# VH-VL binders against q0atu2: the designs that were tried, part 65

Target 1, 119 residues: q0atu2
Amino acid sequence: MLDKKARIRTSREYRNVFEKGKRLSGRFLIIYYVENALDNNRFGFITNKKIGMAVIRNRIKRQLRAIVREYQGQVKNKHDIVLVARAGIGKSSFEGMEKDYIAIMKKAGLFARNANKID

## First folded at step 18 (VH-VL)

Design vi3
Fold by ESMFold2, look of step 19:
Structure vi3 (fold): chain C 119 residues (1-119), chain A 121 residues (1-121), chain B 108 residues (1-108)
Amino acid sequence: as target 1 above (119 residues)
Amino acid sequence: QVQLVQSGAEVKKPGASVKVSCKASGYTFTDYYMHWAKQAPGQGLEWIGEINPDWGDDNYNQKFQGRVTMTRDTSISTAYMELSRLRSDDTAVYYCARAKYYWTFDAFDIWGQGTLVTVSS
Amino acid sequence: QIVLTQSPGTLSLSPGERATLSCRASQSVSSKYLYWYQQKPGQAPRLWIYDASSRATGIPDRFSGSGSGTDFTLTISRLEPEDFATYYCQQYESSPYTFGQGTKLEIK
C-alpha cells in the first residue's frame, strides 16, 4: 500500500525510467531507476503474466508492495524506481524476495545510509 | 487477433452517468496501459486519461478530473471509463486505445471501435 | 500542456499529387514521442507513423514522417484514392497526451 504520490502513475513516466534509467539485476528482481525532478520517490512495478497464474501473481504483488513499503523511508529521495519481477520470482519465499530487494537497492546506492543494515 | 471491443451506444439525460467498457483480447492485458479519448461530432480527438491495467494507477486530463473514473477488471481483461454529471457537450464518440509502457513502444497501435454517447434533454 | 497545431486545416489535392502536412508543437517534443494517425469517417483512428518517422505495420512507403523539436511533417509522395482522410498528430512527451486538431486531406 504506497501513497499515490509515491507511485509511478503515467505510462510516459514508466517509459522514461526504461529509456534513461540504470538497470540492476538480482536473483528475483530487476530494478530500473532514474533521478526525477520531484522532492520524493516514485515506485512502479512490472508483474506480467509470465510470473504465473493469477493466484501466484497476486501473492507476488502483495509481497512486493509490503517490501517496498517497509523500506521506503530509507530510500534516497528524487528517484523513480521500477521493479520488474523475474519469471522465477513465483518460487521465491517472502524472505528471499526481501533479501534480493535489499541487496539490489544497496548495490544501486539507493539507500540513504548504506553503512546501516536494515535486516 | 489483437482487438479492443467496446460496449454499445448510449443515450443519456443531462446529469446522468455513463460507464463504457473496453474488452481486450489476443494479447496480455496487463502489459499495456489503457487510454481513453473523446471525439465530439465533427471535431478532433481529445485525450481523457489512462490507467495501468495491472496496478490500477490512473492519470486524467485535468479537463475531466473530478468527472471521470477509470477502472479495470483483469479477470475479464476489461477496462472501464465512467463519466458523471453529463452535459450536452459530452455528446461524443469515446474510444479506448492501448499503449505498451515498457520495452519496445508503439503509440496507440490498437483502438476500440468507439462508443457513441448522446446526451440530450 | 503541449499544444499541437496542424496546418493546413484542409488540403485539397488530386490523386498522384504530393501532400505535405505540418504539425507544430508549442514546446519541444522528442521524436520518439510524436505520432501520426489516419482517420476515415465512421472509423476509429489508426496508427500511421510512430517515433516521428517510422511507419506502422502495413503502411505504404509513400508515407514518410520527418521533423524534430517543434516542427514535424507527414509527406505522401504520390496520393492514392484511399489516402484521402483526416490525419492527426499526437505528442506523448508529457501528459496530457494531446492531439493536433487534424488536417483533412480531401479530393479536389
Scores: ipSAE 0.841, ipTM 0.920, lowest interface PAE 0.6, mean pLDDT 91
Fold by OpenDDE, look of step 18:
Structure vi3 (fold): chain C 119 residues (1-119), chain A 121 residues (1-121), chain B 108 residues (1-108)
Amino acid sequence: as target 1 above (119 residues)
Amino acid sequence: QVQLVQSGAEVKKPGASVKVSCKASGYTFTDYYMHWAKQAPGQGLEWIGEINPDWGDDNYNQKFQGRVTMTRDTSISTAYMELSRLRSDDTAVYYCARAKYYWTFDAFDIWGQGTLVTVSS
Amino acid sequence: QIVLTQSPGTLSLSPGERATLSCRASQSVSSKYLYWYQQKPGQAPRLWIYDASSRATGIPDRFSGSGSGTDFTLTISRLEPEDFATYYCQQYESSPYTFGQGTKLEIK
């Protein structure tokens, strides 16, 4: 699990991202991102009922956390980032989700162009 | 109809713990943060804390830090607030209230009916 | 934390009169994060004004909210008997999401 310091935890923090952040849509994810005044990044997640049943949502949550954690070190600092799961994500593979995440993050300029999977 | 229904009144002794429940209905439980507020007899409202019902992330007023624990059971759309090491000044009506945190925003638009907690020797 | 100070503590008026309630913040609060609630004895608070100046659903147009920065006001143009209650302002600018101490509007 992501460290508490690396998570968006409060409703106000979420609101800030949605109100002030930029929005980019991928195939399975939508990201909202905004600079913060911290030295670290914080991640938030939105998984609404549209993505599937509780079992599916729980799986997606685990996978999203895993992806974010894996690439955390490659993300430019001082950002609050909210990941919104799109309806089709429930039928996606982990690899597909990961690829979508990388693509959207690169498009947002939050990853270096040569960012690679950490083995 | 959208509503929050809280558990019944509690009478506790100093040093004990109390756990108040708040059951949500009529809306998607995980789409709103659940907040808790305290109102001592004849006094104003005091914010205790909030919890993200979807992910379980919580944020507490520093005044209650270390004594309050907020949890939720998404399977029954119920939020819980536990207050430990009770003392006389914890005697109050405790409210749960929802607040939207994405897409559309609002403050505490729906409140529970309140739960009286009495702490006395 | 942001401290909200309401004034007056108690306001005694008669039906038909105009009521003006003040809420002062210790630091600037965006209008979109300033809220008012009404509470009657034995009842839970009810959202009354949101975004400093927008009436919640079902709130009569005799109620109006205004203000910006550190000074906010709730005005009741012409008091009705059912308006006598305690009103609280609240800020959602930053955690903790503090309330004012309330203004009790009582009948003279």
Scores: ipSAE 0.914, ipTM 0.957, lowest interface PAE 0.5, mean pLDDT 95
Fold by OpenDDE, fold request of step 20:
Structure vi3 (fold): chain C 119 residues (1-119), chain A 121 residues (1-121), chain B 108 residues (1-108)
Amino acid sequence: as target 1 above (119 residues)
Amino acid sequence: QVQLVQSGAEVKKPGASVKVSCKASGYTFTDYYMHWAKQAPGQGLEWIGEINPDWGDDNYNQKFQGRVTMTRDTSISTAYMELSRLRSDDTAVYYCARAKYYWTFDAFDIWGQGTLVTVSS
Amino acid sequence: QIVLTQSPGTLSLSPGERATLSCRASQSVSSKYLYWYQQKPGQAPRLWIYDASSRATGIPDRFSGSGSGTDFTLTISRLEPEDFATYYCQQYESSPYTFGQGTKLEIK
């Protein structure tokens, strides 16, 4: 799982992202992102019951963390990013979810210029 | 319909631990942060900490850091606050309260009924 | 941490009078992160004002919140018997989400 310092942990931090951040929608994910005053990125996740039952939600949560962790080093620094799982994500494959994440992050311009794994 | 129901009063000795429960009903448990507050007899409210019921991320008031542990069981929509190494000044009514943290925002719009914890020799 | 200081500590008034409760923050608090709660003896607190000036659901319009920066006010235009209680302000600007020490509004 993500390191504690790489996670949005408090309700206030989540609110900040939603209130001040930009929003982009993908097929399976919506991201809210805003610059922070830190030297690291922080990720938050919204996985409400719309995405499915507990088993599905747990799978999605695990997969989202895995995806974020995989590409974390290629994301421009000093951002708080919240991933909101959309209703259809429960029927998606890992690859589909990953592709959606990459696409939406590219669209947001959040990947570093020297990022290679996203090409 | 929306409510938080807390466990009953506790009597503990100094040095012991207490674990208070807060069961949520009438709403999606994981859609709100669960907060805890302390109110000593005749005193005001003091924020203890918060927990994200979906992910388990917690954040505590430094005054309670090292003695408080917040957990949750999503299967029964229940949050827990454990306070260890109890002392006399821990005697208080403890409240749980929910707070919306995405899409729409609010502070503590729903409170539990409170749990009296008495610490005495 | 942000310290909220409420004044007065106790306010003694009669039904029908106007009540003005003050909440001062040790540093600037955005209005959207300032809240008020009402608490009566033996009961849990109840959300009263959010965003510094918005009444929670079911709160009478005789209650009004105002202020910005470090100075916030809760006003009751015309006190009703059920309004006598303790009122707490709270900030959600930064953790810890501190409360004021409360103002007890008691009947004269």
Scores: ipSAE 0.930, ipTM 0.962, lowest interface PAE 0.5, mean pLDDT 95
Fold by ESMFold2, fold request of step 20:
Structure vi3 (fold): chain C 119 residues (1-119), chain A 121 residues (1-121), chain B 108 residues (1-108)
Amino acid sequence: as target 1 above (119 residues)
Amino acid sequence: QVQLVQSGAEVKKPGASVKVSCKASGYTFTDYYMHWAKQAPGQGLEWIGEINPDWGDDNYNQKFQGRVTMTRDTSISTAYMELSRLRSDDTAVYYCARAKYYWTFDAFDIWGQGTLVTVSS
Amino acid sequence: QIVLTQSPGTLSLSPGERATLSCRASQSVSSKYLYWYQQKPGQAPRLWIYDASSRATGIPDRFSGSGSGTDFTLTISRLEPEDFATYYCQQYESSPYTFGQGTKLEIK
């Protein structure tokens, strides 16, 4: 899925995104994002205990990985992006979560123009 | 109370592996990166690496790359560090320590009690 | 990587004296990512100063941290017997999150 180069791997990198990044909120997700000095994007996730119990939380983690993988090739490069799951995300459908992701990524200007999966 | 409790002392032969555990209690395990540090007898502290306890992403000091593996089991709030191909200079106390990586961004505010690993022929 | 050099290696003083411990970084470190720890023999390190100048919970006001950029200082205004220990600085500016080699503060 997302290989190690496309992941935020260090605690310091997470802190950098939260300290220096811009923030946009959707219905189920919040994104924080900042330009990096690489040629690629990196994705991080905050899926803390407030989402729900283990079964729900594991479902949300699987679905977020799938959504990010689906659209990662259409994201403008050179960004570190952290997705924060909001407390109500446990009640979302995959499609609802996906629509929310697309909307906030478009609003942030992070999708390349005319990306074929984003209408 | 917030605690990190490490596994007991180990005696190993050169070439073996050791796996040290660090059990967290009194806080939400997945909110804090787990870090590991080495302190050889009479020496200072050396950072080994870190692991995201929720998503499993790891990051190692290059000095230990290829010999260290960090893992965790969130169901029992426990982090692990495995060091392979042990040498005599791996004799040290190994510490785990936590650091929050979102919202508050704390230092290493809580440390485990340390695990002595002795590598002897 | 960022190298932290502490000086002196050993500082021999008597109770009641003022102690000044230095930590110099090979590259600039944001004050928010400079920490100090105290360690006594047989014990784990304890967070002492965070963000270069903020005392951790329960740390007496005779301890103060200062500095920015590459030069940081831990000052103890009037030494008490319990203050004799080894002190480490640490940077969390970039991985690997290195420690200084320590300053041992011992009774003269």
Scores: ipSAE 0.844, ipTM 0.919, lowest interface PAE 0.6, mean pLDDT 91
Fold by OpenDDE, fold request of step 20:
Structure vi3 (fold): chain C 119 residues (1-119), chain A 121 residues (1-121), chain B 108 residues (1-108)
Amino acid sequence: as target 1 above (119 residues)
Amino acid sequence: QVQLVQSGAEVKKPGASVKVSCKASGYTFTDYYMHWAKQAPGQGLEWIGEINPDWGDDNYNQKFQGRVTMTRDTSISTAYMELSRLRSDDTAVYYCARAKYYWTFDAFDIWGQGTLVTVSS
Amino acid sequence: QIVLTQSPGTLSLSPGERATLSCRASQSVSSKYLYWYQQKPGQAPRLWIYDASSRATGIPDRFSGSGSGTDFTLTISRLEPEDFATYYCQQYESSPYTFGQGTKLEIK
């Protein structure tokens, strides 16, 4: 589980990311990202009904948290990042989702130069 | 129709706790933050806090921190606000209200009908 | 926190008159984060104006919101009997999302 300080917690924080952030779309995920005034990253998640029923959504939520946690230390600091799950994510494998996350984050230039496990 | 329906009036003694419920219908519960506001008799509105119904992340007004707990049950689209260590100045009508936080944005466009909480010895 | 101060506290007017309600913020608030609500006795507040100047669904065009920075205004061009209520401004600029203390618009 992500630390509280590593999570986007307020509605205003989410709005800030959507209103001011850059958007990149992957196969299963869309990310919105913007620099913050902190020395740490914060992650938010959007999982709406379009991705599936409660069982599917719960699985996706769990997997997204796991992926973000796994690569958290490799992400450049001072960013608010919101992950939006796309409709097709419910049919994806964990590996597929992870691959998509890595690809999008690379494209966004959000991984540190010395980041590991991103190849 | 979109609506928020709150639990009934409560009468509590000082030091007790109260838990108010807010049931959402007519929309996707997890797509909106749920907010809570306090309105003492004859007074204005005071923001208490907010909760992300999908993830459970909450944010409270510091004035209520340590005494307020917001939770939700997504299976029944219901949000809860619990206020502990009640005192007389907690006597008020408490409202829940939703706020959109992605794709489109708004503040409190839908409100519950309010729940009167009376704290008296 | 951002403090919103509304003025006047009470406004006594007659139907047909023009009403001007002010909301002053202790610091700058973006227009998109300034809201107005109407509340009548025994009822929950109702969203009235969003983005400082946009009327919520079903709100008559005699209502108008304006302002920027620290000064915002709600104007009712010609008061109707149903307009007499308490109006609150609110900011969503930063947490806590504070309300003004309200302006009670009462019939003279």
Scores: ipSAE 0.930, ipTM 0.962, lowest interface PAE 0.5, mean pLDDT 96

Design vi3
Fold by OpenDDE, look of step 19:
Order: sequence, then structure tokens, then C-alpha cells
Structure vi3 (fold): chain C 119 residues (1-119), chain A 121 residues (1-121), chain B 108 residues (1-108)
Amino acid sequence: as target 1 above (119 residues)
Amino acid sequence: QVQLVQSGAEVKKPGASVKVSCKASGYTFTDYYMHWAKQAPGQGLEWIGEINPDWGDDNYNQKFQGRVTMTRDTSISTAYMELSRLRSDDTAVYYCARAKYYWTFDAFDIWGQGTLVTVSS
Amino acid sequence: QIVLTQSPGTLSLSPGERATLSCRASQSVSSKYLYWYQQKPGQAPRLWIYDASSRATGIPDRFSGSGSGTDFTLTISRLEPEDFATYYCQQYESSPYTFGQGTKLEIK
């Protein structure tokens, strides 16, 4: 699990990201991202009912946390980032999801210049 | 039909703990933050805290930090607020209320009916 | 925290009259984060105005919200008997999401 400080925790924080952030859509994920006034990044997640039943949602949540945790050290600092799971994500493989995450984050220019393991 | 149904009235002694439940129905439980508010007899509303039912992340009013714990059981669409080390000034009606936090936004558009907690020796 | 101060504490009026309720914030609040609730005795609060000036579903058009910055107002153009209640403003600008102390609108 992500560190408490690395998570978007409040409804107001989520609202800020959606209202002020930029939006990019991938195959399985949509990201909303905005600069914050902190020294660290915070991640939020939206896994609504359209992605599947509870078992599927729980799996996706676990996988999304794993992906974000794996690459969090390579993301440019001072960002709030919300990941929204798209409907088709329930049928994706972990590798497919990871690939989509990397692609969308690259497109957003959110990876650091010296980021590794993203090619 | 969207509604929040809270547990019944409680009578507790000072120093005890109380756990109030709030069951959601008619909507997707995890799509809204659950908030809790306190209203002492004849007084106004006071925000206690919020919880993300999907991920369990919580945020409390500093006034209640250390004594309040918010939890949820997604399997039964129920949120819980536990208040410990009760004192007389904790006597109040406690409300749960939902608030949308993504795509569309509202404040507390649906409220529970309230739970009276009485703290007396 | 942002403190919301409502005035007056009690407003005594008769049906048919105009009511003006004030809510002042200790610091600037965006209109989209200012809300009003109505509460009657023995009942839970009910969302009344959102985004400072938008009526919630089912709210009569005699109710109107206005204001920006630190000064917000709820106006009832012509009071009906069912309008007598306590009204609370609330800010969602920052945590904690504070309420005003309320204005009790009572029948004269």
C-alpha cells in the first residue's frame, strides 16, 4: 500500500484534481493530474461499479496500487494524480494495465528525465 | 430510492465508547464520501470527519482526532463512526451524510435520520 | 479553519415578508464551495442551495442564493409558512468543512 502521505485522502483533494487538473485517456485508465504545493506526489483512485463486481474491483485496486508503487519514485514531484479505471480494465492483464499506465504517464510527461524501467 | 439509515439511540457512561452505523441504499456506496456531523441539543452543526468508502482513507476534524474512528463495510454498504472516551459534551445527535467527490460535485445531499447519543453518569 | 458567521441569529418575520440571511466567512470562499441547508426541529438537515446560488432539487424559486468572496446571502422573496426553520451555511473550501452557527427563522 502507498504511504499515507502519497495518497489523496480527502474529498476536497479529489475535487481539486478534477476541477483544475489535466485529463488524459489511455486504453484502460484515465488520469487527471495537477501540480500541488507539496514536495511529494499524491495518488488517488476511482474504481466505480462499471469496471465490474466487487471481486474484480478489488483485484484492479490491488493491481493499480502495485503499479503506482512500482513507478512512484520515477514520477516528477509536486503532482496530485488521480487514476480512473475504465470499463474494459476488468478484462485486461496486469501487463496490459502496466503498459497502459506507462504510456499515459509518458504522454503526460510525468516521468522524471532519468526514469528507469519505463521503456 | 436513495437513503441513509442510522442505528438507534445510545446511552453511555463517561469514559465509554459508542459506535454508530449508517447503512446506505439506493446508490453505489463507494461513489460518495461519507461524512459525519455532530449536533448538540439546541446547537448548530459540527463536522466530525469523512471517509472514502472505496479505499478507506479518512480525514477528521482536529477537535475529534484521537477519539474518533471512521470505518466502513463495503459488503453491506455501511459506514461506522466510533467515538471513544465519551464525556458529557459528547451528548448530541450524530448524522451521516454523503458527498460526491468526482465528476459531479455536491456537498451533503443525502443525510441519515440521526442517532442520539446520551452520555450521563 | 474557515469560520462562518451567520446573521442574524434569529429572524422573526411573518408570512409574505422578505427574508435576508447573511453568511460571512473569515477568509475567501469560492462560490462553488458554499452551501446552504435547511433544518426543521426533529429532522435532519436538507441541502437547500449549492454553489452559493443554485437551488437543490425541489427547492422553490422564492429561494435564492448570492454572494462571493467572504459575503454570502440567502434570500426568501416571499415567506411561506413551511419556510420557517433554521438555515445553515457551510463551506467546502478547505477541511474542516465548517458550518455557520445557523439563523433561526421564526414566525412573528
Scores: ipSAE 0.919, ipTM 0.959, lowest interface PAE 0.5, mean pLDDT 95
Fold by ESMFold2, look of step 18:
Structure vi3 (fold): chain C 119 residues (1-119), chain A 121 residues (1-121), chain B 108 residues (1-108)
Amino acid sequence: as target 1 above (119 residues)
Amino acid sequence: QVQLVQSGAEVKKPGASVKVSCKASGYTFTDYYMHWAKQAPGQGLEWIGEINPDWGDDNYNQKFQGRVTMTRDTSISTAYMELSRLRSDDTAVYYCARAKYYWTFDAFDIWGQGTLVTVSS
Amino acid sequence: QIVLTQSPGTLSLSPGERATLSCRASQSVSSKYLYWYQQKPGQAPRLWIYDASSRATGIPDRFSGSGSGTDFTLTISRLEPEDFATYYCQQYESSPYTFGQGTKLEIK
């Protein structure tokens, strides 16, 4: 359920992220990310056809959208972020994919620091 | 080998809609944005818009915003462009063309053969 | 919106002559995002030059592209009969990805 404003919509915007962005790899995902000139974030997705057949690909797409939507409020603004599904993601559980996303987004410094102390 | 094959010519009345198809073969459909362009008789090329073939995100030239809808069906590697509220100046050949949008970048390297749409009362 | 202005509109030359086609952009365009297409009547456009200066597969050496910023040129060093066509430049720097209006290269 990512709003239209929060999606990378144009091919040129995708190319910009790959040309100018930083890259971080996780177990199941690669992210490319770059600061944008907006007041919001935009998310893009690349799901390699070699991930699996249509049923698997559609499941992965649904799960990636759900994960990004769940954590969108924690992401620092002004970034264009492209998630690339790695080979082998089709064998991941939702929870494995979610953990991977959280880990790489933290490593990239893309999650906002909480105002409250960590317990 | 690699090709884009478009649907046949259409004759429409003003106020009607037209939906042009573009069938891809010989390559991975989801690796390339699909673009559409208009060429009125004896005129140059005008970019209409683009669609992400995998995730469906679209982006339209302002001139066509509100009248154009781009869709696709990944199961049959086919892109569609629908133009509504047709006017006589919509008479043109409409082309689809592909462009890679990640890893490597290229121009519109493959074009469909074109679809003539004639709007006549 | 980036406007591309091609000149001349029509260029009348004979085989064996040198042709120079101009494409001027209203804003700077990265060379990587400036393309040229050839089109003959009744046919779809064909990619001719990409990245401002790189020939597409199978394009003869007599074609060369050059330029940067706002000024780009397509040069044909020695015209052959098959080179008479309309040539379009296109920018992919920013949406909408506009074309120039074309230069028709016709036989004198």
Scores: ipSAE 0.838, ipTM 0.917, lowest interface PAE 0.7, mean pLDDT 91
Fold by ESMFold2, fold request of step 20:
Structure vi3 (fold): chain C 119 residues (1-119), chain A 121 residues (1-121), chain B 108 residues (1-108)
Amino acid sequence: as target 1 above (119 residues)
Amino acid sequence: QVQLVQSGAEVKKPGASVKVSCKASGYTFTDYYMHWAKQAPGQGLEWIGEINPDWGDDNYNQKFQGRVTMTRDTSISTAYMELSRLRSDDTAVYYCARAKYYWTFDAFDIWGQGTLVTVSS
Amino acid sequence: QIVLTQSPGTLSLSPGERATLSCRASQSVSSKYLYWYQQKPGQAPRLWIYDASSRATGIPDRFSGSGSGTDFTLTISRLEPEDFATYYCQQYESSPYTFGQGTKLEIK
């Protein structure tokens, strides 16, 4: 599980990312991201009702936590990043979500110079 | 109808704990952070903290850190605030209020009716 | 922590008069993060003004908000009997999302 310091914890912080952040869409995910004034990254998630019923939503939430946790050490510091699950994500595989996450994070320039070595 | 309905008044002794509930209806519970505020008799409003109803991330006013715990149960659209090691100056009305945190942003547009907690020796 | 200081603490006026309520922040607050609430005894607060100057749904046009930076005002152009209440400002610029101590608007 992501450490509390690596989480967007406040409503104001979410609002800041949507107000001032850049947006980049993938197949299953959209990311919003903005530089922060900290020494670390913070991650937030929007997994609204359009994703599906509770069982599906809970699976997606667990999988997104796992993906972000796996790659968090390779993300350039000083960013607040919100992952928005798209409506079709409920039918995705873990591997499909993971590939989508890697692709959009690379396109955003958020992985460190060693990002191509992430697997 | 969008509504927040809080649990009834509580009378507690110093050192006890109280857990106040706030049941949401008429809207998608997970779209709004739940906030809590304190109002001591004849006094103003004091913000206590907030919780992400979907993911459970919380954030507390430092004055309450260590004594407050905010939780929720999304299956019944209910948020909770627990305040431990009660003191006499915790006697107050406690309010829940919602705030949208993505897409469209609102202030605390809907409040619960308040829960009186009395801490008496 | 941003401290909001409201003045006056109590404002005694008659129906028909103009009221001006002040809210001063200890540091700059973006207008979009400054709110006003009305509260009557025994009731929950009600959102009155958001984004410093926008009236919430159903709020009469005699209420107007203004200001920026550290100085904000709530003006009631012509007081009605139902307007006598306590008014709080709140900032949502940074946590903790503090309230002012309130201005009680009472009948003279």
Scores: ipSAE 0.837, ipTM 0.918, lowest interface PAE 0.6, mean pLDDT 92

